# Designs tried in a protein design chat: VHH binders against q9y6x5. Part 302

Target 1, 379 residues: q9y6x5
Amino acid sequence: LPPKLLLVSFDGFRADYLKNYEFPHLQNFIKEGVLVEHVKNVFITKTFPNHYSIVTGLYEESHGIVANSMYDAVTKKHFSDSNDKDPFWWNEAVPIWVTNQLQENRSSAAAMWPGTDVPIHDTISSYFMNYNSSVSFEERLNNITMWLNNSNPPVTFATLYWEEPDASGHKYGPEDKENMSRVLKKIDDLIGDLVQRLKMLGLWENLNVIITSDHGMTQCSQDRLINLDSCIDHSYYTLIDLSPVAAILPKINRTEVYNKLKNCSPHMNVYLKEDIPNRFYYQHNDRIQPIILVADEGWTIVLNESSQKLGDHGYDNSLPSMHPFLAAHGPAFHKGYKHSTINIVDIYPMMCHILGLKPHPNNGTFGHTKCLLVDQWCI

## First folded at step 14 (VHH)

Design ga45 (framework vhh_8dlx_2)
Fold by ESMFold2-Fast, scan of step 14:
Structure ga45 (fold): chain B 379 residues (1-379), chain A 119 residues (1-119)
Amino acid sequence: as target 1 above (379 residues)
Amino acid sequence: EVQLVESGGGVVQPGRSLRLSCAASGFTVSSNWMGWVRQAPGKGLEWIGDIYSAGSRFYNPSLKSLVTISRDDSTNTLYLQMNSLRAEDTAIYYCATGKDYYSLAFDIWGKGTLVTVSS
């Protein structure tokens, strides 16, 4: 019988929330499982890029989902969160559900994880839900547990995605303790419901469950705006993505555009593509634009307008505010083990090991996660 | 040899809509990117938006929802639809394209068409 894994993401769950708020259900999950306190995500620290890095083990420049809004200069195509169904964007990598389904007698199931409603290399999850933010967590969970228990060939890999606490993090900001406390309590209750449902269906003891997130959240303000219109006229460039990482496609001379931008604000860094710091692993892809602007933490890039966002993400991946956590429970994992940090790209080879899959070439290091696993030598 | 000719400008009252045309000769509009740019009296150039060979469109975010770019490949013509016109929209409107398929710089420009929004 092949091992089974359920991968759950709560979008925008900053690691520091675990220290500042009470999570009784998550703490009970961790007590009999493992906790990684910080997961260093990939740059840029956005939803689509990091969700795809989790399931491919690749940096954004390698898997091709380099932002939530993209332009491919070779093919002249554009990508957005409302126009994300073209397989072209996803075909630069092979996500774990595709590899899982290429093995004999295995199925995959998905409830809303980014990319799972798109055929990638002509393969779509065996069971999936088309993305719809109005579908409740309970309905997503009901479908996933039904598919895990009632499928032949068996579902061995399942994913479940939830939009909170990201939506509320943007609306209220992560420092709004009253509103964030309410939101995070609801998430903890959903984790309790998840565990209870798996127990009631006889799945809990034999299922590996990973609970993680794609990024964190930082506080923004109307007092921390960078007006790009004060730096450069719109006629000089095409804007591919705005904030907090602006993707600039020059229409005239790249050097002239760069010179107009480089000294405009003390609160953003301006990079020619070839000068982007190597530590970002954000350079070697046609979808990365010739000039990239990176705002300092908590600063918002705008076009002669105000921003209503009180929280945002996308910032430098070295910032602790951008880091999610990882918790896991199941037969593959130690009980009561706490680990300080892993890289988000390390999750993929760990999951391949748990499922007995041969990973595609990836940027993760299996050694970084081996202490979490009962079948590995840690010391 | 590549020529772009804008038309459809004129005097229009505030709050109304207007559609500009750009007739291309010497190349096929579907084989290259094309854009719209305007210049108001005493001001710099302001980019409006682009359409690329595969049909992808990119707009100035401050003008998105107020403008629409389209093309008719059979007549080799580019269009700019403008809604809710204001006095500040008074400008000479240019269509422009790159020198080749991969050029996204404004290498080739039309002569411009004047739009005056007044009451």
Scores: ipSAE 0.000, ipTM 0.096, lowest interface PAE 23.9, mean pLDDT 89

Design ga46 (framework vhh_8dlx_2)
Fold by ESMFold2-Fast, scan of step 14:
Structure ga46 (fold): chain B 379 residues (1-379), chain A 119 residues (1-119)
Amino acid sequence: as target 1 above (379 residues)
Amino acid sequence: EVQLVESGGGVVQPGRSLRLSCAASGFTVSSNWMGWVRQAPGKGLEWIGDIYSDSSRFYNPSLKSLVTISRDDSTNTLYLQMNSLRAEDTAIYYCATGKDYYSLAFDIWGKGTLVTVSS
């Protein structure tokens, strides 16, 4: 039988939540599987960029999804995250479900993972759901398990995406223990439902399951705002993305715009594109604007208005608050093994190995994840 | 010592064909995966295609009708044939290979060769 993999994402699941709350179902999953305590995501630490990095193994400058709101300087196209179906935005990389369908006579299935309802290089996931946040976790799970059990050619790669705890993290902030405790208990119950459903359908013993996330969450405050309108007049630039990483397209001379911004707030860094720190791997793409502003952790960039967000993400990827975790269970994985840290781009070559696929060139390093796998030797 | 040296770049007119070469030394090209990647001015890396040790070929679907990757194992040389060149094909072209038996990510790169498509 060909190996099978289900990749599950709970959006905005900060790694530190595992230490501050109880997850009995997730803990049972980990006891017979593996845990990576911290996953270092890519910059910027946003949903669409990091979800695409997981399935391509590429930094954002290479796969082209550089933010949740983008502008392409060459084609003059604009991207918004909710309903944009234009393949143009996704075609700078080949995600794993496309590779799975093209290299092997096998199918892919998707429940809401970003990009799976878009034909990428003229290939769409064999089974998919059009993105709709109102569709329950149970309906997504029912469809995925039906496709895993009743498909020809067989589904060997499946994805499942859930919007929580990100939505609640924004609303309550990660420091609200009472509200976050209730949210995270519901997430753990969904993990329990997932495992129970797979066992009931006879899928559990032969399926590799990865549970991960795209980023974490940090506490924001009305006391930590950067008012961009106090720095520069709107007539000087077009705003492509706002907070916590602002993407600035100058309408006038770039140097003049930069000079108005560079010393405006002690709580943000202002970079000309060519001066963006190399460690971000966020420079070489037409969708990265001529000037970017990077707010310090917990600071929000606003336009003459208060922010209603009590939590946010998008900050420097070196911050532990921005890091998710990865847990996995299945025939490919060791049992009861804990690993400290991997890079989010390392997930892609690991998944290719599990599925027997030849990976496209990528920024991941298979050696970083080989200790998780039973068919690999690790010192 | 493992080294990759690209050649064959230069200024070429739109609509013409061009063949790039990558000479490998310090290892056998047939023993591992090799690929071609390009970087246009101001853009990130764009994968073109790969050839694996078993001679199977995989291409960027956007480019597969316009490019062919081949290998001469006797001379340890990798080739990229490009047809119907367009202005947007202007880029630095790199050949690359992996040294890690457990990773197919690019570990070793050539210096690159510049291709400029202009009338």
Scores: ipSAE 0.000, ipTM 0.188, lowest interface PAE 20.0, mean pLDDT 88

Design ga47 (framework vhh_8dlx_2)
Fold by ESMFold2-Fast, scan of step 14:
Structure ga47 (fold): chain B 379 residues (1-379), chain A 119 residues (1-119)
Amino acid sequence: as target 1 above (379 residues)
Amino acid sequence: EVQLVESGGGVVQPGRSLRLSCAASGFTVSSNWMGWVRQAPGKGLEWIGDIYSEGSRFYNPSLKSLVTISRDDSTNTLYLQMNSLRAEDTAIYYCATGKDYYSLAFDIWGKGTLVTVSS
């Protein structure tokens, strides 16, 4: 039988939530599976970029989804919102569901994963749901399990995306233990529902399941604001993205804009595109703007106004607060194994191996994940 | 004060078996997540395996067929049984306890016991 994989993302699930809150259902999942404590995501640590990195194995400069708000200097196109369906934005990489459908006589299924409702290289997920945040987790799960159990050619790769705990992390901040405990308990209950549904339908023992996330969350404050309007007038630039990584397109001389910004705040780094640190792998794409501002952890960039966000992400990917985790269960995975850290780009070649697919060239290293897999030699 | 004391190390012939003990004081082993880690000369720490309060066990896949972790709740002692010892198993062996199920970062470590596999 062909191997099957379900990839589940809970948006904004900071890795250390596992240590600060109780997750009895997730704990039971991991007892017979594997846990990676930290996943080092790609810069910038935002939803669309990291979700696309998971399924392509590429840094943002390579796959082209470089932010949740983008401008392409060559074509003059704007990424209108966080769910833009223009294939132009997604065509710089080949996500795993496209590879799955093209290399083998197999189907893919998707419940809301970013990009799955877009035809990419003229290929859309065989079964998918158009993005709608109002659709319940239960409805997404019902569709995914129906497609996994009742498809010809068989669904071998399926994805399931959920917006929490990211939305609540922004609203309450990750340090609000009372509100976050309620949100995280609900997520653990959803994990319990997922496992129960798979068991009830006879899928559990033969399905590989990965539970992961795209980024973490850090605490913000009204005491930690950077007001761009105090540094530079709006007439000098076009703002492509604001916080915590601002993307600046100069309307005047780039050097003049840079000079107005470089000493604006001690809590923000200002980079000309060519000076962006190499470790970010965030330079070689026309959608990365000529000047990038990077706020220090917990600082918010604003335009002469207060921010209502008590939590945010997008910060330096070396920060542990920006890291998600990865848990997995199924016939491909060891039982009860714990691993410290992998890179988020390593997930793609591991998934290709599990599915028997030839990966497209990618930035991941298969060796980093082989200790998780039963068919691999770890040393 | 919480303390872990390892014992049972020494010089062992290749192919033989050895059981290490870890005596705990200041806390109850059956109420805590406990594990074994080792450090070979000139190398980093290598996780061997864990045992949880309810008795479930997890092992490093590279070592799974060669080791067994157990505990005796009546004597508050953790054990590591090692079989088919090889020269590469020469290391200082530590028992440790962690604060939660999800952590590889052990909070409390013993002093360690040296195992040397040599002819």
Scores: ipSAE 0.000, ipTM 0.154, lowest interface PAE 16.0, mean pLDDT 88

Design ga48 (framework vhh_8dlx_2)
Fold by ESMFold2-Fast, scan of step 14:
Structure ga48 (fold): chain B 379 residues (1-379), chain A 119 residues (1-119)
Amino acid sequence: as target 1 above (379 residues)
Amino acid sequence: EVQLVESGGGVVQPGRSLRLSCAASGFTVSSNWMGWVRQAPGKGLEWIGDIYSKGSRFYNPSLKSLVTISRDDSTNTLYLQMNSLRAEDTAIYYCATGKDYYSLAFDIWGKGTLVTVSS
């Protein structure tokens, strides 16, 4: 029987939540599996970019999903909203479910993972749900487990996406211990339900399960706002994305726009595209705008208005507050092993190895994840 | 439209057991998650535990040996069983649920029932 893998994402699950809150169900999962304490995600630390990096093993400049709001200067196309189904945005990379379907006589299944309701290289996930935030975790789980148990060709790769704790992290902020405690204990309850459901259906013993996230969360405040309108008039530029990384398309001379912005705030870095730090791997793509503004952790860029978000993400990927974790259990993984750090792009080649797939060229390093796997030597 | 009504509170001696009830109207208790929260005099809210729509239960680790959450779907009622009560368990006890099936915050609350543990 071919190896099977279920990849689960809880959006916005900051790595240090594991140290500050109790997760009995997740802890039982980890006790007989592996834990990577933090995962260094890609810049910008946003949902669509990092979810696509997990399944392609590529930096954002390479896979083309460079933000949650994008503009392509060559084709004049605009991208916004999770309902954008134009394959154009996703076709600069080959995600693992496409590789799974094309290299092997196998099926893929998806419950809401970004990109899975879009045909990419003329291939859509064999089973999928169109994105709808109103669909319960239980309904997503029921569909995934039905497809894992009743497919021909067999579903060997499945994905499950959940919007929490990101939505509550934005609403309450990660420093609201009372509200975040309840939210995170609810997440732990969902993990318990996931394990129970897999056991009940006879899937648990032969299924590899990865639980991870795309980014963390940091505390914001009405006292930490950068008003862009105080520095530059709208007649000088078109705004492609706002906060905490603003994407600026100049309507006039780029240098003039840059000069108006460079002294706007001591809590924001202003970069010409060619001056974006190499460590971000955020430069070589037509969807990256000529001027990028990067707010300091906890600062929000606004247009002459307040922000009600008490938490946010998108900041510098070197910040621990932006890092998620990875936990895994199954026949491919060691039991009771803890690892300190991997890069989020390393998840893709590891998953390809587990499924017996040849990975497409990627930015991950398989060696970084070898210690997690029973069929590899780690010294 | 959703209403939650707690009952079963009162004065209880230390070491005894007590069961609280929460009667729900305007929704079915098995259709959403529900939980119990308490507030001791002069202190903040303390989460006790939740029951998920399919019956899975999760508890505050500091309390899980002392409490059990259950429900009766036929009577549309949520229960909190408390054992080995201590003076520190004196609090107003609330049942609560989310407004939406994916809402993980307690948006809808009962009015509470007072439990006093004293000799």
Scores: ipSAE 0.000, ipTM 0.127, lowest interface PAE 19.3, mean pLDDT 88

Design ga49 (framework vhh_8dlx_2)
Fold by ESMFold2-Fast, scan of step 14:
Parts: C-alpha cells; sequence; structure tokens
Structure ga49 (fold): chain B 379 residues (1-379), chain A 119 residues (1-119)
C-alpha cells in the first residue's frame, strides 16, 4: 500500500488562535495525531512566498517567489499573484508534486494551492483546478477525495488550499473577537467535514493528513500609518511592493533614495539590499529590490490614501503573531504528541520522507520533525 | 490595440501657458495608469508626472509647481496643463501608459507633440 499524503492550508491561521478560541473538530484531530504549536515561517511572511516554501523546503531567495508582487531586474518582467501563470517565476525550485510525479510512477492532485496550476519544469500537477476564489471548500474537497480514491496511477500527494481566515483577518483584524470567532468556528466545521468525508470514503485510517498555514495576522490601525509620500517624492523611485515590506527600485542614485528614507519614520527599518539582516535569508535573488523597507509590527506603509486593512502580515518572521501551526494525523504520525516549534522549511523534507521521495537540496532539517514520526527515533 | 494621440503643441512665448491633450482608444483612461514624458533636443527622456486609476497624481518635483495633469473620463482624454513656460521647456511631449502600477516601463506611447518656447 503506497503511502498517501493530503496537505491542507488555511491561509492566515495564527498559531495562538488555537489557545484563544475553541476548535472541537481540530482538537479531536490532534488528540489522535500531533500538534506543532508554532511554525516559524520564512521572510517575507506573505501567502505566495510561504506556500512555495512549504512545498520546496527553500527560503524565498532560493525558490524565487520573494513576494506577492515582484520585479525581476535581469529580465525586466513583472509578477502579480493575480492569475500570473508564467512558469519563469516558479522554475527556481522543484515543488514536491513535481518530485512525486517524476521520481515514482505516481500522480498528484491539487485544489487551489499556489503554483499547482502552472507547469513547473514542464510538469503540472496530474489533477488540478485553475485558481478561482469563488469555488467552495466542499467542491475542492469533493475533487480531492475523488482523485485520491479513483486514480491510476494512484494519487499519493494531494493539496487543498482555503483563503480563510486570512480574508477575514484583513477585513476585521485578529482582535475582533466576535467576527473572528464566527470565521474560526466555520473553519473548524470545515475540518470536521473533511475528517467525516475521509472516514465515509474509507480513506481516513490509511491517509496522512497535514493541516497547516502560511502565516499569522497582526492588528493594524489607522493611527499606525507610515505615509511614504512624506518621506520621498514618487518621482525618485518605482514601487514594486508596498506594505508591510516595501520594495523600492530607485529611478535616481540609490544612495540618495536611501538617505531620504532612512530617517523618515521611527516605525520602519530601511535596508540597502546588501544590508538586509542575514537571519531573514532575503538577499541573494535578482527579484529582491535595491532598497527594502520593513514596517514594525502593526504599522502599514501607505501612499497618499489610508489603508482599509484592519489586519495584515508580511512582517518580521521572528514575531509570534506571524507564526502558523501544524497539526497532522495518519499512519506516519504519533498519536497525542505535542511539539513546540519547527521551521516552515522543515515540512518539505518530512513530507518527502513520508512519501518515500528523495528530497531536492533544501533548507529544512529533517531532525526537527523526527519526534512527530512513528518510524523515527526521537532524541 | 491601445492607441494614444497627443495634440496641442506649437510655438509659445516665454511666460505663457499651454494645455496638451492625449486622446486614448482601445482602453479606459480612468482604469489605467498614465503619464507624461518629454524629450528636449539632444537630451534623454524626462518624466513629468503620472495619474493613476484612483485619480492620485504624482509629479516630478522640479516641475510640480508648473504642471497639472487631469483627465476627462467622458471623452477618454488625458491633459497636461503647463504654466510659466521657459525656453528649457522646449521638447517633444509624449503621453504614455505602463503595464501596471509598479512599472517604470511604458508599453504604449503616442507619436509626441512638439512644444517650442521662443520669442
Amino acid sequence: as target 1 above (379 residues)
Amino acid sequence: EVQLVESGGGVVQPGRSLRLSCAASGFTVSSNWMGWVRQAPGKGLEWIGDIYSGDSRFYNPSLKSLVTISRDDSTNTLYLQMNSLRAEDTAIYYCATGKDYYSLAFDIWGKGTLVTVSS
């Protein structure tokens, strides 16, 4: 019986939501599985970069998806997360579904995971859905379970992506307990539906299921704005990405642009590319711009208009508010085990081990996840 | 296909005002980023200013007090108003649009309209 794995992401699920709200279905999942309380994601703490890090085990400077909006200085191409299907952006790494299809005679299936509707190294997920945010969780789940049960060659790796609680986190802010409680209860109900569907189809006992997320969420405010137009005239630079990490392409001398920005606000750090802190692993890629601005937690960088966001992410990856969690259940995992912290890049080599795949070179450390696995000795 | 046609250039005396027009076809001006760029004889391109879909406007600081960019959404036309013209403002003026908000690249250019400031 070949091992099977379903990787599920609920976008923007901050780790401490688990302590501040009740999740009866998720708690039942964890009781017979494992919980990693905090996952330290990669910088910048954004959706596309972190989703690609989960499936490649690489820092953003290595896999090339360095932001949700990018400019490549060598080729002069522009990237937007809105329906950009140019393989150029994704070809700096090999995601796990490509490895799964190429190393073994196996299929992959995908419901909306970033990159799965793009041919990467001339290989697209065997079964996939073109990205459409209007497609229900139930329809995504129905397709995934059908593909897991009825495929030849067998689907051994499947992914499922859901946009909540990120969308509501942005709209209401994570401190809006009434609205967030409603949203998080819906997510818990969807987890319950997922488990029930897998049990009904006879998949539950033999399927490894990972539930995780790409980042957290922090509270923003209209009284915590950095007006970039107060720092520097728009004519001196091109804005590649705005908030909370601004990517600045100077139109004039880089040093002059840097000098105008460096003392403008006490609530952002301004870095020349070569001065970006090594701990971010965010320097060695042509898609990282000559000047990067990093706002302090809860501060929003704006132009002449105020931000409508009450919550945001993208901030320093050392911040606990930016950290998601990981829960898992299945024959590869211990039952009732809690672990404190792993790095998000550690998920990839763990998944390769579960599937019996040789991982591509990556930044993860398999030893960090050994205690989760029944076939490994924990020390 | 997107097309831009500039008009309103000509010979103007120093100290006078001039308004240039840019008629757009193949897209909606109010939904796109647009800008004005000029090129003086024997010199490189000089950016004048941009107008964005939300009606936000950004100007070259060297020119901000001397120029105003506006649009008429009903006629799908972009305007450049220039005041207190000087001999150094003699240039070919181009209307242009870029691929997206974050781009310095001009995908579509008009043919330009010549402004000569001379007595």
Scores: ipSAE 0.000, ipTM 0.101, lowest interface PAE 22.9, mean pLDDT 88

Design ga5 (framework vhh_8dlx_2)
Fold by ESMFold2-Fast, scan of step 14:
Structure ga5 (fold): chain B 379 residues (1-379), chain A 119 residues (1-119)
Amino acid sequence: as target 1 above (379 residues)
Amino acid sequence: EVQLVESGGGVVQPGRSLRLSCAASGFTVRSNWMGWVRQAPGKGLEWIGDIYSGGSRFYNPSLKSLVTISRDDSTNTLYLQMNSLRAEDTAIYYCATGKDYYSLAFDIWGKGTLVTVSS
């Protein structure tokens, strides 16, 4: 039978949570599997970009989901979390569930992973759920395990997405130990439920399971605001995305807008598109706007108003607070192995290897993950 | 040391609802998975559903619309709510759990409570 893989994401699960809170179920999972302590995500450290990087192995400039809010100047189309269903936005890459399904006698299944309810290159997973945040983890788990157990042709790749701890991280901030301990204990219990369900169905011993996340979280404050209205009048630009990375489309000469912004706050960097640091791999896509503002960690860009967010992400991907982790268990993985760091784009070629798929050209390096795998040479 | 005590059974008319209780001692319901199983006269065991530590619930598909499993962590009690009872629901109802969270079998059982659905 072909190998099977279940990819699970808990949105906004900062790597440092693992050392500051107890996770008995996750610890049991790791004891008989592998842990990567830090995953260096792609810039911008946001949900849609990083979830698509995990399943394509591409930097944002290459896969085209460059932010949670985007504008295309040629077509005049807009992308947002409430307007994300146009295949136009997703067609610059081929995600793993599409490649998996193009192999003979294989199916893909999806419970809410970003992009899985959109036909990409005219292909959608054989089994999927339309995105709805009100659907419980229990219902998502029930559907995924049913599809893994009862599909013909067999489901060999499945995804499961959960919005926590991101939603609570935004609401309470990662430094709120009382609220975060409650939320993280609930997530650990859900991981326990996942493992128990897979064992009850006889799937556990032969299924590869990856538990990961797209980004971390950092503490914000009403004392750390950057008011754009103090820098530049709205008549000069169109705002495509605001915080902590602002995407500015000038209505007048780009140089004039840049000059008004460049020295406005000591707590943000202002870049002309061609001057964005090469290490971000965030330049070569028409959806990246002519001027990008990058706030310093914990600073929020606002328009003459307060911000309700006590936690946020989107900041520089070199910051440890922005890094998630990766844990995995199954026949492809070593038992009890800990690895320090991989790049988030490395996950895709590793998953292709496990499933026996030929990866599309990607920015990942298979060598970075080979020590996790039982069928690979590790020094 | 671990003990499960079912209650709430009895004679009930068709079409009525009934709630069964399972009081646990020697462990915490919140920290373990638990389930309900029934046995009709002259029949084998039929699984009704489970609730896991995190609150995820799984039901026998033939019964899902007719039953609800819940728990009260403050009283360390598991419940089975049954609606639209039929004569075919006449059975001894058991509360059960595994020896640990990762057990795949019901190792610990209550003594059962009899439900008779009769006109």
Scores: ipSAE 0.095, ipTM 0.637, lowest interface PAE 6.6, mean pLDDT 91

Design ga50 (framework vhh_8dlx_2)
Fold by ESMFold2-Fast, scan of step 14:
Structure ga50 (fold): chain B 379 residues (1-379), chain A 119 residues (1-119)
Amino acid sequence: as target 1 above (379 residues)
Amino acid sequence: EVQLVESGGGVVQPGRSLRLSCAASGFTVSSNWMGWVRQAPGKGLEWIGDIYSGESRFYNPSLKSLVTISRDDSTNTLYLQMNSLRAEDTAIYYCATGKDYYSLAFDIWGKGTLVTVSS
């Protein structure tokens, strides 16, 4: 009987939410499983980049999804829609569902995980749903559980993506305790529904389940705006991405554009591509622009206008506010174990180990996750 | 003691709608999964649908277009809305729950309420 794994993402679930709100269903899940309190994500701390890092084990410069809005300097292609389905953008890496289907003659199933509705290296998830935010959690869960029980070859890797608490984090900000309490209680209830559905269908005892997220959320304000139009005229550059990491493509001499930007605000760092800090692992890709602006936590880059976002992410990945958590339960995992921190790129080699797959070369370190696993010696 | 009390049954004409209620005591509806099951005369139990603690709803595919399950957490009450009733919907309707969140079966049942669809 091959091992099975369900990977669940609640977008924008900041790790500190676990300490500030009650999660009775998630706590019951963790009591008989494992908890990693902080997952250090990749830079930039955005949805598409980090979701693809989870399933490839690669930094963004290596897997090629470097932002939610991109321009490729070599091919001159634009990623203008976050749901762009051109395989070109995704083909710089091999996600785990492709490896699962090609190495072991197994099936994969997907409910809305970024990239799963795209043929990558001519391979698309065996079962998938085209991305549609209006599809309920219940419908996503029903499809995943149906595919886990009724597939040949068997579905051994399944993914489930949910847009909250990210959407509410942007709308209300993470410091809005009244609205965030309501949203997070609903998510905990959905976790309860997930566990209960898996138990009712006889899947729970033999299924490995990982619940994680791609990033956190930080509070923004109308008092913390950086007006890019006060720094530089639009005639000097093409804007590829705006906030909180602005991607600048100069139309004139790069040095002139850099000089206009470098002292414009004390609340952003301005980098020439070759000067981007090595710790970001955000330099060696044609989709990373010649000049990158990185706003300080809670600051929003705007074009002579106000921002309606009360919360945002994309900031420096060293910030705890940008970190998600990871919880897991199943036959591969210890029971009642807490771990402090792993890197988000470490999830991929751990999942490959659980599924018996040979990982593609990646930036993760299997040793960082071995204490979570029953078949490993923890040191 | 956990107790479920169904109400709202009776004689209804074909094509009409009916809403059944299930009042729960001794536990919190919003923290537990609950469902509706019916038994027609001389037939076995037929599952209608469930509502989970997070309000996720799962229905018998044969009945999904005809029924809606909802709850009112403030009154600790579960509801079954039935539309376009037919003679085949004549049955005793039960609400049910598990003893706890991890129960895999309906092990706590109400006494049932009779619905008769007749012209």
Scores: ipSAE 0.000, ipTM 0.303, lowest interface PAE 15.4, mean pLDDT 89

